VH-VL binders against Uncharacterized protein y4jR. Designs and how they scored, part 1

No score or structure here was measured in a lab: all are predicted.

Target 1, 151 residues: Uncharacterized protein y4jR, of Sinorhizobium fredii (p55518)
Amino acid sequence: MKTLIVEDNPKKRASLVEYYSSEFPSDDLEVTSALISGLRVARDTKPEFIILDMTLPNYSPDENKGSRIELMPFAGREFVMRVNRMSIKTKVIIVSMFETFGVAPRLITLNSLDAELRDRYPNVFVEAVHYSQAQADWKTAIKNARLSLDR
Structure headers, positions and changes below count from the first letter of each chain, unless a header shows other numbers; antibody chains aren't numbered by Kabat.
F, E and O are the ipSAE of ESMFold2-Fast, ESMFold2 and OpenDDE, as the mean of both directions, binder to target and target to binder. V2 is 0.75 times the mean of E and O plus 0.25 times the DockQ between their complexes.
[cut] stands for letters that were removed.
The coordinates of atoms that the task and the answers printed are left out; those that the model quotes come from them. Centres of patches stay.

## First folded at step 9 (VH-VL; from g3 with light chain A34N)

Design h4
Fold by OpenDDE, look of step 11:
Structure h4 (fold): chain C 151 residues (1-151), chain A 122 residues (1-122), chain B 107 residues (1-107)
Amino acid sequence: as target 1 above (151 residues)
Amino acid sequence: EVQLLESGGGLVQPGGSLRLSCAVSGFTFSSYYMSWVRQAPGKGLEWVSAISYKGGYKYYADSVKGRFTISRDNSKNTLYLQMNSLRAEDTAVYFCAKSPFRYGSDLYFDYWGQGTLVTVSS
Amino acid sequence: EIVLTQSPATLSLSPGERATLSCRASQSVSSRLNWYQQKPGQAPRLLIYDASNRATGIPARFSGSGSGTDFTLTISSLEPEDFAVYYCQQRGDWPPTFGQGTKVEIK
């Protein structure tokens, strides 16, 4: 199975890669660190499973196409939307270190985003889970999501 | 080809009720969000309501909440809009509109019907 | 809700001329801005989606640009069939809303 990880945080990225490669060593794993590069890889390789951060930079420092590099709080939502448009057979799980997004008075919770994406993109989106170094819930979520694809 | 055909429009008195239908063909109906958009005579476009693939989620503009009910019958490839407690300001051509993406809820509209006229007048 | 303001209200031009239509949002909609064309007695037709993408079957003379709050629809050289009303529509925030329209009429 082809899997794509899109994560800009080096420590979190390393943790995700280590866990996934250990749990599913036979899977083909690709890793990117930005929204646009992730979308490019998704388009070109059509991965069947995508592990995605919610907050991502639009571009990587080494792939700047003249556009301003900025951190996008809702990059994950954008990613899911665009991937859905590609009409590829894939499932996306979002793993985020943050539980709230935006600024007052328009704060949005991770749970709210989860519900939104489930409604909007049920064919592509699986769930959004919180990432914590202290807890392994995200591992269970990733594993369950991945195993569900074998059915 | 995609086709959307509205029906059920007509003249109704204030406080009355009317049910619109939209028959669709040329695409997998149950895989797309559907919407109603209306246009008052000589005016612009106003989104009215949207419904998810199997009707589990329904959305309404504030102007019609509590009065209008959107529904769909996927076995008949038909979208409905039940309009109750109609007001003069509800007078408009009502368009059936298709969302562009399969299993996506992005609310812009790639196909429209020709519309059906609803006139609310004493 | 997000208010979209289109300008000008009416644009009088001759065939072959360039048309530039503006749509301004009361707050940022990112690139989630679409354009529609409507001729008298007809249903709206999608022209541009996500600010700059031409819909299927739309001629190359139509182009969209902009992001955030300022958007532009350009018709590089007007054809007789292009005289119509044009609407912008945002899906950047709930609920979706339309501009009031710009009428492109023959001079």
Scores: ipSAE 0.191, ipTM 0.772, lowest interface PAE 1.6, mean pLDDT 93
Fold by ESMFold2, look of step 11:
Formats: structure tokens, sequence, C-alpha cells
Structure h4 (fold): chain C 151 residues (1-151), chain A 122 residues (1-122), chain B 107 residues (1-107)
């Protein structure tokens, strides 16, 4: 299976790659760090499974020096919408370090985004889950989503 | 001792086809991105195509997209480039090149083969 | 796509002299610029990756610097084996592109 990870945070990206490649070593894994590069790879190569961050920069940061580039808090929502328009056979899970987005007092929760995306893009979007280094809930969610594609 | 050896170049008429091969040794072939880079006579270098470590992700320069197909056989440690609908502008030395990473299409090339000449002429 | 412009086109020097090669990008590539050496009839060889990191087996006389749009390759004291063509290459934006080359020749 072709699987794409879209993640700009180096530590979280390494954690996702380590987990996924150890759990599914036969899958063909690709990694990108930004919204635009992730969408380009999705369009051009049509991965069957996508593990996606909600907050991403438009363009890949320079990891050899500190990044001051603008992060888009709803890049993951934009990604799902645009992949849905591509009409490719793929499933997207969002794994986010954050449970709230936007600016006070009008914050949007990860659960609210999960419900919105399930309703609007049911053929593409699977779920949104919280990432924590200390907890394994995101690992279980990734595993279950990936295994569901074998049916 | 890293070795990359291209083969399959030659003289072909416009509209014809060739398949290039690159035999590799001295590293774990299945762990790395591979690319084709070409150099027209008397000219500079142009990236042509890249392929992920398992072969599922394939990338092409706009000048060759739809005409060239990159592939790899990890059990044979061999990279391939199928070139169809060849044009005079495709005349070049074609190099096989290795990237030092498994993931990411942000390419640079730490080892290169010696190249194979493709001439497209009537 | 990003255009890389190298200068000078030709640099005529003697062994022992310092060589300074320039590469300018049409837009910022941050630090994601690489340098290759190519001798006549041979394959390119990676010298410097990501602006300033020396590749495996490259002697200390080769150094790279720069960020953003302006980059420099320096050869502190030319050896006879250093007379070649040098190419810069960016990986900061898709697709990867190369400069047109600088020839370093024996005067």
Amino acid sequence: as target 1 above (151 residues)
Amino acid sequence: EVQLLESGGGLVQPGGSLRLSCAVSGFTFSSYYMSWVRQAPGKGLEWVSAISYKGGYKYYADSVKGRFTISRDNSKNTLYLQMNSLRAEDTAVYFCAKSPFRYGSDLYFDYWGQGTLVTVSS
Amino acid sequence: EIVLTQSPATLSLSPGERATLSCRASQSVSSRLNWYQQKPGQAPRLLIYDASNRATGIPARFSGSGSGTDFTLTISSLEPEDFAVYYCQQRGDWPPTFGQGTKVEIK
C-alpha cells in the first residue's frame, strides 16, 4: 500500500514514520512537510492512505535553521477538501498535536473538526485524533484505519 | 565501494524507444531514492526522474512526463528508465544517481554512475 | 521553477590559488543548495550539501557558504585535480534544478 505522511514537526514526523514503518513494513511510505508538497504528491502519485497534520505551512520549512514561516491552523481541512476534489481512491486520518484551533474566543475543537469532516467528506476522511508522545491512542487509530483498507 | 553502471544507450530515430538500466552495488539499494539526470552535449545537468525506495512514488520533469517511465527491481538491484516517443532534444548522457535518504522528494545526489549516451537522430 | 545563475562562467587560476565560485537563485532556497564537481568525461561528484556540509571524502579545502539566494563555493588552495566544472543544485522547491556551471581551468 502507498501511504503518505504530511507533517512539518520533525519530532512528530520521526515518531509517525518509526511507528508506521515498523507496523506496516511492506507499505511504500512517502513523507512531506507542507500543504503544497503534500497535495502535489497526492495528486501525482495517488496514495491509498494519508496521515495528515491539521496545522501545516504552505511550503516546506528549512530544518537546518529555525523556521519563522506562517503555519496555517486549518491546513488539514483544506487538504481533505482538495483531495476530495481530486476524485482519487484514498483515505485520510488527521493526527494533531492540538485539540483546539483558531483564536479566542472563537476556538474550534478537534472533535468539532472531526465531525465536520466526517459529514462533508465521508468517502475520503476517516477521523481526526490527538497526538501525544505519552499516549498510544493515535497509534491505535492509525492501525485501525490502515487495517480497515484491507477489507 | 559504491558502484552505479548504466547501460542501454544508443542511436535511435525520433519517435523511437529505448530502455536504460542501472546496475548498483555497494549499498542497500532498496533503502534509497534513485534518479536519472541527463546532460546534453556541451550543456549542463538536468534532473529527469526520481523513484522512491520501493518504487511506488514516481516523479518526472515536465519535459519527459508522459513519455518516460522510471521503475526499479529491488531484487535485482537495478533501476530502469523506459523512454518512449524520443525527440532530438532527449539526446544526452543519462546518469543514474542515488540520494542518501529513504523519504522525501527534495532531492540531492551523493553517488552517480558514469552515464550512458542516448543519441536521437534521423 | 528556480533558476540558478553561476558566475563567473570560467575561472582561470594556477595551482595554490584560492577559487571563489558564486551561485544565485531566482528565489530563496533557504540553505538547500548543493555543489558538484565534474571532470571531463566523468560523472559529477557531490562536494557540498545544504550550503555548507562537506560530503563524505571531500577534503577540507572545499567549503560552502550562503543562504537564501546567494551562495559561494570556496577552494582555499587549488590542487591539480581540482580543475573541473562545478555545478550548483537546489532542493528548496520542486523540481530540483542545476546552475549552468563554472569551469575552473589552469591558467
Scores: ipSAE 0.477, ipTM 0.833, lowest interface PAE 2.7, mean pLDDT 90

## First folded at step 11 (VH-VL)

Design j1
Fold by OpenDDE, fold request of step 13:
Structure j1 (fold): chain C 151 residues (1-151), chain A 123 residues (1-123), chain B 107 residues (1-107)
Amino acid sequence: as target 1 above (151 residues)
Amino acid sequence: EVQLLESGGGLVQPGGSLRLSCAVSGFTFSSYYMSWVRQAPGKGLEWVSAISYKGGYKYYADSVKGRFTISRDNSKNTLYLQMNSLRAEDTAVYFCAKSPFRYGSDSLYFDYWGQGTLVTVSS
Amino acid sequence: EIVLTQSPATLSLSPGERATLSCRASQSVSSRLNWYQQKPGQAPRLLIYDASNRATGIPARFSGSGSGTDFTLTISSLEPEDFAVYYCQQRGDWPPTFGQGTKVEIK
């Protein structure tokens, strides 16, 4: 199985890669760090499983295409939407370090985003889970999601 | 010592097919991205195709998409390039190139190269 | 795709002289710019990666600088074995692309 990790944070990315490679050593893993590169890979290679960060830059931080690199708080939502339009057989799980997004009074929670994406994109979206180095809940979520694809 | 050795080049007619091989040694083949880069006679370098460490992810330049297929056999430490529907503009020395990373198609550069094998497409 | 333009096309110098090669990108590639050396009939060799890092085994006389769109490869004092074609390559955007090359030849 082909799995794609889209994560811009080096530490979190390393943790995801380490866990996934250890748990599923037979899978073919690819890693990218931005929304556009992630979408490109998804389009061109059609991975069956995608582990996605909610907050991502449009382009790789190392690309620096002229302006300050800005993180998009809802990049993951856009990713899911755009992947859904590709009509590829894939499942997406969002793993985010943040539980809330935006600025008051328009603050939204990870749970609310989860509910929204489940409703809008049931064919591709699995769930959104919180990432913490202190807890292993995200590992369980990824494992369960991945195993469900073998059924 | 890292070694990359291409083979399979030769003369072929337009519309023909050819399969290139690259035998590698001196590093853990199954841990790195591999690519093909070509150079037309007297011209510069052009990236052609890349393949992930396990071979599941394959990327192609627009100029060869649909005609070329990259593959690898990690048990044999060999990279392949199947070239179909060859055109005159495909005439080039084809280099096997190693990347320093296991992951990341968006971060391709090449730390080691083979000597190349010449492919000539002509009537 | 990003277009890399190298200048000059040909650089004629004598051993011991300083060589300065330029590579300009059509858009920013940050620091993701690499330099290669190629001698006739030989495989390209990586010289510099990510703008300013010397690859393993590369002599100190080779140095790279720049960011964004403008990059420079400098050979502080040319040795006879340095006369070759030099290519820049970007990995800042997809697909990876190369410059057209600069030939450093003996005067």
Scores: ipSAE 0.897, ipTM 0.947, lowest interface PAE 0.5, mean pLDDT 95
Fold by ESMFold2, fold request of step 13:
Structure j1 (fold): chain C 151 residues (1-151), chain A 123 residues (1-123), chain B 107 residues (1-107)
Amino acid sequence: as target 1 above (151 residues)
Amino acid sequence: EVQLLESGGGLVQPGGSLRLSCAVSGFTFSSYYMSWVRQAPGKGLEWVSAISYKGGYKYYADSVKGRFTISRDNSKNTLYLQMNSLRAEDTAVYFCAKSPFRYGSDSLYFDYWGQGTLVTVSS
Amino acid sequence: EIVLTQSPATLSLSPGERATLSCRASQSVSSRLNWYQQKPGQAPRLLIYDASNRATGIPARFSGSGSGTDFTLTISSLEPEDFAVYYCQQRGDWPPTFGQGTKVEIK
């Protein structure tokens, strides 16, 4: 199974990689850190499973510099929309540190995004789950989503 | 010590095929991205293709898409490049190159290189 | 694709002199620029990664600087083994691309 992780936060990225590689050691894993690079890899290599952050920069951050990082709060929604238009056989799960997005008065919750994406992109989108180190709900969600692809 | 040893180059006619090999030692081959980079005679360097540590993610320069296929056999520590429908502009020394990472194909650079193997495409 | 323009094409210098090689990118690559040395008949060798970091085993006379679009490789005092072709390479945007090289030759 080809699996792509798209995640810009170094600690969360390491946590996702460690969990996924320990649970599914036979899977071929790729990691990107930005919206544009994630979309390019999805288009060019057609991974069957994608673990995605909702908030991402357009371009990979320069970790060697304290350069400005411009995060796009709805990058994950745009990612799902664009992947859906690619017409590839893939499933996307969103794992987010944040439960609210946008700027007042137009705030949207992770649960509302989950409902929207399930309704609009049912062939590619699985669910959005909150990332918390104290709870293992995101681990269970990733595992269940991945195992469902074996059927 | 790190060693990358290419083979399989030679003279072929346009439209022909060749398969290049790169034998690897001195590091855990299955942990790293590998690439092919070429250099036309008297010219500069051009990245050709890259492959993920387990071989499932494959990337190609636009100039070779649909004609070249990269692959690897981690049990034999060997990288391959199958070149089909060869053109005169594919004439180059082909280098096997290692990246210092397992992930991050979108940010390639090459810490170790092989000696290269010459591919000449002419009628 | 990002185009890298190296200058000069040829740099003719004597041993002991300082060499300054330039690489300009068509758009910002932040610090993601690398330098390679290629001696006649040999494979390239990584010298500098990410603008200013020396690769393992590279002598202190090699240094890199720059950010954004303008980058410099400096060889503080040329040794006989430093007469070679030098290539810059960016990893800031897909695909990776190389400059066309600067040949450093003995005057």
Scores: ipSAE 0.539, ipTM 0.852, lowest interface PAE 2.1, mean pLDDT 90
Fold by ESMFold2, fold request of step 13:
Structure j1 (fold): chain C 151 residues (1-151), chain A 123 residues (1-123), chain B 107 residues (1-107)
Amino acid sequence: as target 1 above (151 residues)
Amino acid sequence: EVQLLESGGGLVQPGGSLRLSCAVSGFTFSSYYMSWVRQAPGKGLEWVSAISYKGGYKYYADSVKGRFTISRDNSKNTLYLQMNSLRAEDTAVYFCAKSPFRYGSDSLYFDYWGQGTLVTVSS
Amino acid sequence: EIVLTQSPATLSLSPGERATLSCRASQSVSSRLNWYQQKPGQAPRLLIYDASNRATGIPARFSGSGSGTDFTLTISSLEPEDFAVYYCQQRGDWPPTFGQGTKVEIK
């Protein structure tokens, strides 16, 4: 199975890669770090499973340069919408370090985004889960979503 | 010692087909991205295609998309390029090239290269 | 896609001289620009990756600098073995593209 991880945070990305490659060593794993590169890979290679961050830069960060990168808090929502329009057979799970998005007083919760995406994109979107280094809930969610594709 | 050895080049008519091979040694082939890069006679370098470490992710330059197919056999340490519907502008030396990474197709660069194999497309 | 323009087309210098090669990108590639050396009848060799990092085994006389759209490869003291064509290559935007090359020849 072809699986794509779209994640800009180096530590979280390494954690996702370590978990996924250990749990599903026969899967072909690709990693991107931005909204635009993730969408291009999805279009061009049609991965069957996508592990996605909600907050992403538009373009890949310069890993060798300590520059600030503009983060788009709802990039994951844009990603899901765009992939849905590609008409490819794929499933997307969002794994987010944040449970709230936006700026007060207009904060939006991860649960609200999860509900919106499940309603609008049921053929593509599976769920959104909170990432925590101390907890295994996101690991269980990834594993269950991936195993469901074998059915 | 890293070695990349291309083969399968030759003279072919327009519309014809060729299959290039690249035999690899001196590193763990299955851990790295591989690419084909070509150089037309007297011209510069053009990236052609790339393939992920397990072979499931394949990328193509627009100029070859739909005509060329990249593949790999990790059990034989061999990279392939199937070239169909060849055109005069495909005439080039084709290099097998290694990237120093397993992931990150959006940031290709090439730390080891083969010596190339010449493909000539001519009537 | 990003066009890389190298200058000069040919650089004629004596052994021991400093060589300065330029690469200009049609849009910013940040620091994601690489340099290769290609001797006649040989494969390219990676010299510099990401603007300024020397690849393993590359002599200290090779250095790179620049960011954004303007990049430089410097050979501090030209050796006879440095006669070659040099290519820049960007990895800042898809697809990867190369410059047209600068030929360095010994006077």
Scores: ipSAE 0.573, ipTM 0.861, lowest interface PAE 2.0, mean pLDDT 91
Fold by OpenDDE, fold request of step 13:
Structure j1 (fold): chain C 151 residues (1-151), chain A 123 residues (1-123), chain B 107 residues (1-107)
Amino acid sequence: as target 1 above (151 residues)
Amino acid sequence: EVQLLESGGGLVQPGGSLRLSCAVSGFTFSSYYMSWVRQAPGKGLEWVSAISYKGGYKYYADSVKGRFTISRDNSKNTLYLQMNSLRAEDTAVYFCAKSPFRYGSDSLYFDYWGQGTLVTVSS
Amino acid sequence: EIVLTQSPATLSLSPGERATLSCRASQSVSSRLNWYQQKPGQAPRLLIYDASNRATGIPARFSGSGSGTDFTLTISSLEPEDFAVYYCQQRGDWPPTFGQGTKVEIK
């Protein structure tokens, strides 16, 4: 099983990698940090499982300068849409540190995004879950999603 | 000490095939991205292909897509490049190159190189 | 793809002199620019990674600077063994690409 993690936050990325590699050591893991690079990898290698952040930069961040990078709050939604268009046999789970997106008064919740993506892209999208260092619900979600691929 | 040793180069006619090997030592092979980079005679360097630590993710330059296949055997500490449908423009020294990371095709650079093996495609 | 242009094509200097090599990218690569040294018949050797970091075992006389599109490799005082071809390489965008090289030759 080829699994792709698309995550720009180094700490969260490390946590995802650590958990996934420990739970599924036989899987082949790839990691990227941006929307465009994630889409490139998806297109070129067709991973069967994708763990995706909702908020991503368009391009890989400069890890050396620590400069602020412009993040796209709905990058994950765009990713799912584009992957769906590619007709890649894959499943995507979104793991986000944020529960709300956008700017007031038009805030969108993670739950609303989950519902939208389930409705629009049922062949690709699995679910969106909240990531927290304090709670491990995201681990269970990832595990269940991954195991469902073996059915 | 990190060692990369390429082999399998030689003279081949256009349309022919060749398989290159790279034997490595001095590091945990299965923990790093590996690549092939080539250099035409008297010319610069061109990235050809890359492969992830377990070999599931393979990437190719547009110039070799559909003709070359990268692979690895981690139990043998060996990287391979199967070259089919060879063309004159494929003539080059082919270097095996190690990257410093396990993940991230978007972060490819090369901290160690082999001495290379010459591939000549000519009638 | 990103095109890297190195200048000058050839740099003729004497031992002890300062060498300044330039690498310009067609678009920004942030700090994701690396430098390699290659001597005739030998494998390339990594000198600098991510614009300004010396690789393991590289003498202090080698230094890198720059960001975005303009980068410089400096050899503060040339040693006889430094006469070689130098390549820059970017990993800021896919695919990775190299410059055409600068030859540092003895005057």
Scores: ipSAE 0.897, ipTM 0.947, lowest interface PAE 0.5, mean pLDDT 95

Design j1
Fold by OpenDDE, look of step 11:
Structure j1 (fold): chain C 151 residues (1-151), chain A 123 residues (1-123), chain B 107 residues (1-107)
Amino acid sequence: as target 1 above (151 residues)
Amino acid sequence: EVQLLESGGGLVQPGGSLRLSCAVSGFTFSSYYMSWVRQAPGKGLEWVSAISYKGGYKYYADSVKGRFTISRDNSKNTLYLQMNSLRAEDTAVYFCAKSPFRYGSDSLYFDYWGQGTLVTVSS
Amino acid sequence: EIVLTQSPATLSLSPGERATLSCRASQSVSSRLNWYQQKPGQAPRLLIYDASNRATGIPARFSGSGSGTDFTLTISSLEPEDFAVYYCQQRGDWPPTFGQGTKVEIK
């Protein structure tokens, strides 16, 4: 199984990589840190499972030089949409540190985004789950999603 | 110490095929991205192909896409490049190159290089 | 793809002199710019990664600077072994690309 992680936060990325590689050591893992690079990899290599952050920069940030890159709060939604257009056999799970997105009064919840993506892209999108360092619910979600692909 | 040793280069006619190998030692081969980079005689460097640590992710320059195939055997610490439908413009020294990372095709740079093997495509 | 232009094409200097090499990108690569040294008949060697970080074993006389589109490799005092061709390489965008090289030759 080829799995792609798209995550810009280095700590969260490390946690995702550590968990996934430990749980599924036989899988082939790739990691990107931005929307465009993630889409490129998806297009060129057609990974079967994608773990995706909702909020991403368009292009990979320079983590060492502290370049301030604008984050796209709904990059994950854009990603799912574009991947769906590619007609590749893949499943996407979104793992986000945020429960709400946007600016008042037009705040959107992670749950509402989940419902929207499930409705719009049922062939690609699995679910959106909240990420917390203190809780392991996101691990269970990733595991279940991954195992469902073996069925 | 890290060592990369290319082999398989030679003279081939246009339209022919050749398979390059790169034997590595001095590091955990299965933990790093690997690439092929070529250099035409008297010219600069051109990235050709890259492969992930486990080999499932393969990337190619547009100039070789559809003709070249990168692969690896981690049990043998060897990187390969199958070159088909060779053209005169493929004439170059082909270098095996190691990346510092296991993941991230978007972060390719090369911390160690082999001495290269010469491929000459000529009628 | 991102085009890297190096200048000058050839730099003729004497041992002990300061060498300044330029690499310009057609678009921003942030700090994702690397420098390599290549001597005739030898493998390239990584000198600088991510604009300003010296690779392992690289002498202190080598330094890199710059961000965005303009980068510089500086050799503070040339040693006889430093006469070679130098390449810049970007990893800021796909695919990775190299400059055409600058030859540092003995005057």
Scores: ipSAE 0.879, ipTM 0.942, lowest interface PAE 0.5, mean pLDDT 95
Fold by ESMFold2, look of step 11:
Structure j1 (fold): chain C 151 residues (1-151), chain A 123 residues (1-123), chain B 107 residues (1-107)
Amino acid sequence: as target 1 above (151 residues)
Amino acid sequence: EVQLLESGGGLVQPGGSLRLSCAVSGFTFSSYYMSWVRQAPGKGLEWVSAISYKGGYKYYADSVKGRFTISRDNSKNTLYLQMNSLRAEDTAVYFCAKSPFRYGSDSLYFDYWGQGTLVTVSS
Amino acid sequence: EIVLTQSPATLSLSPGERATLSCRASQSVSSRLNWYQQKPGQAPRLLIYDASNRATGIPARFSGSGSGTDFTLTISSLEPEDFAVYYCQQRGDWPPTFGQGTKVEIK
């Protein structure tokens, strides 16, 4: 199975890759670091499963530089919308370090985004889950979503 | 000793087909991205195609999309390029090239290269 | 896709001289620029990756610098084996692209 990880944070990306490769060693895994590169790979290669961050830069960051990169808080929502428009057979799970997005008083929660995306893109979007190094909930969500594709 | 050995080049008519091979040794072939890069006679370098370590992710330059197909056989340590609908502009030395990584399609660079095989498309 | 423009096209120098080769990108590639050397009838050889890191086995006389759109390859003191064509290559945006080359030749 072809699986794509789209994640700009180096430590979180390493954790996702380590977990996924250990759990599904037979899958062909690709990794990108930005919204635009993730969308290109999705369009050109049609992965069957996508593990996606909600907050991403448009373009891949230079991890060896200290410069701050513009992060798009709702890049994951944009990704799901664009993939849905592609009409490819894929399933997307969002794994986010953040539970709230935007600026006060216009904050939106990860749970609200989860509900919106399930309603608007049911053929593509599976769920949004919170990531932390200390918790296993995101591992269980990834595993369940991936295993559901075997049915 | 890392070794990349291309073969299958030759003279072909426009519209014809050719299949290139690259036999590799000296590293774990199935762990790395592989690419084809070409150089027209007396000209610079142009990336042509790349393939992921297991072969499921394939990428092409716009100039060859729909005409060329990259593939690999990890049990034989061999990379392939099937070239169809060849044009005069495809005339070049074709190099097999290795990337030093397993993941990251937007991070290509090439740490080892073969010596190339010449493809000439001429009527 | 990103266009890389190398200058000069040809650099005529003597052994022992310092060579300075430029590569300019049409948009920022941050530090994601690589340099290759190609001798006549041979394959390219990776010299520098990510602007300033020497590849395995590359002598210290080769150094790279720059970020964003402007990059430089420097050969501190040319040796006879350094007369070749040099290509820059970016990995900052898809697809990977190469500059047109700078030929370093014996004066």
Scores: ipSAE 0.580, ipTM 0.860, lowest interface PAE 2.1, mean pLDDT 91

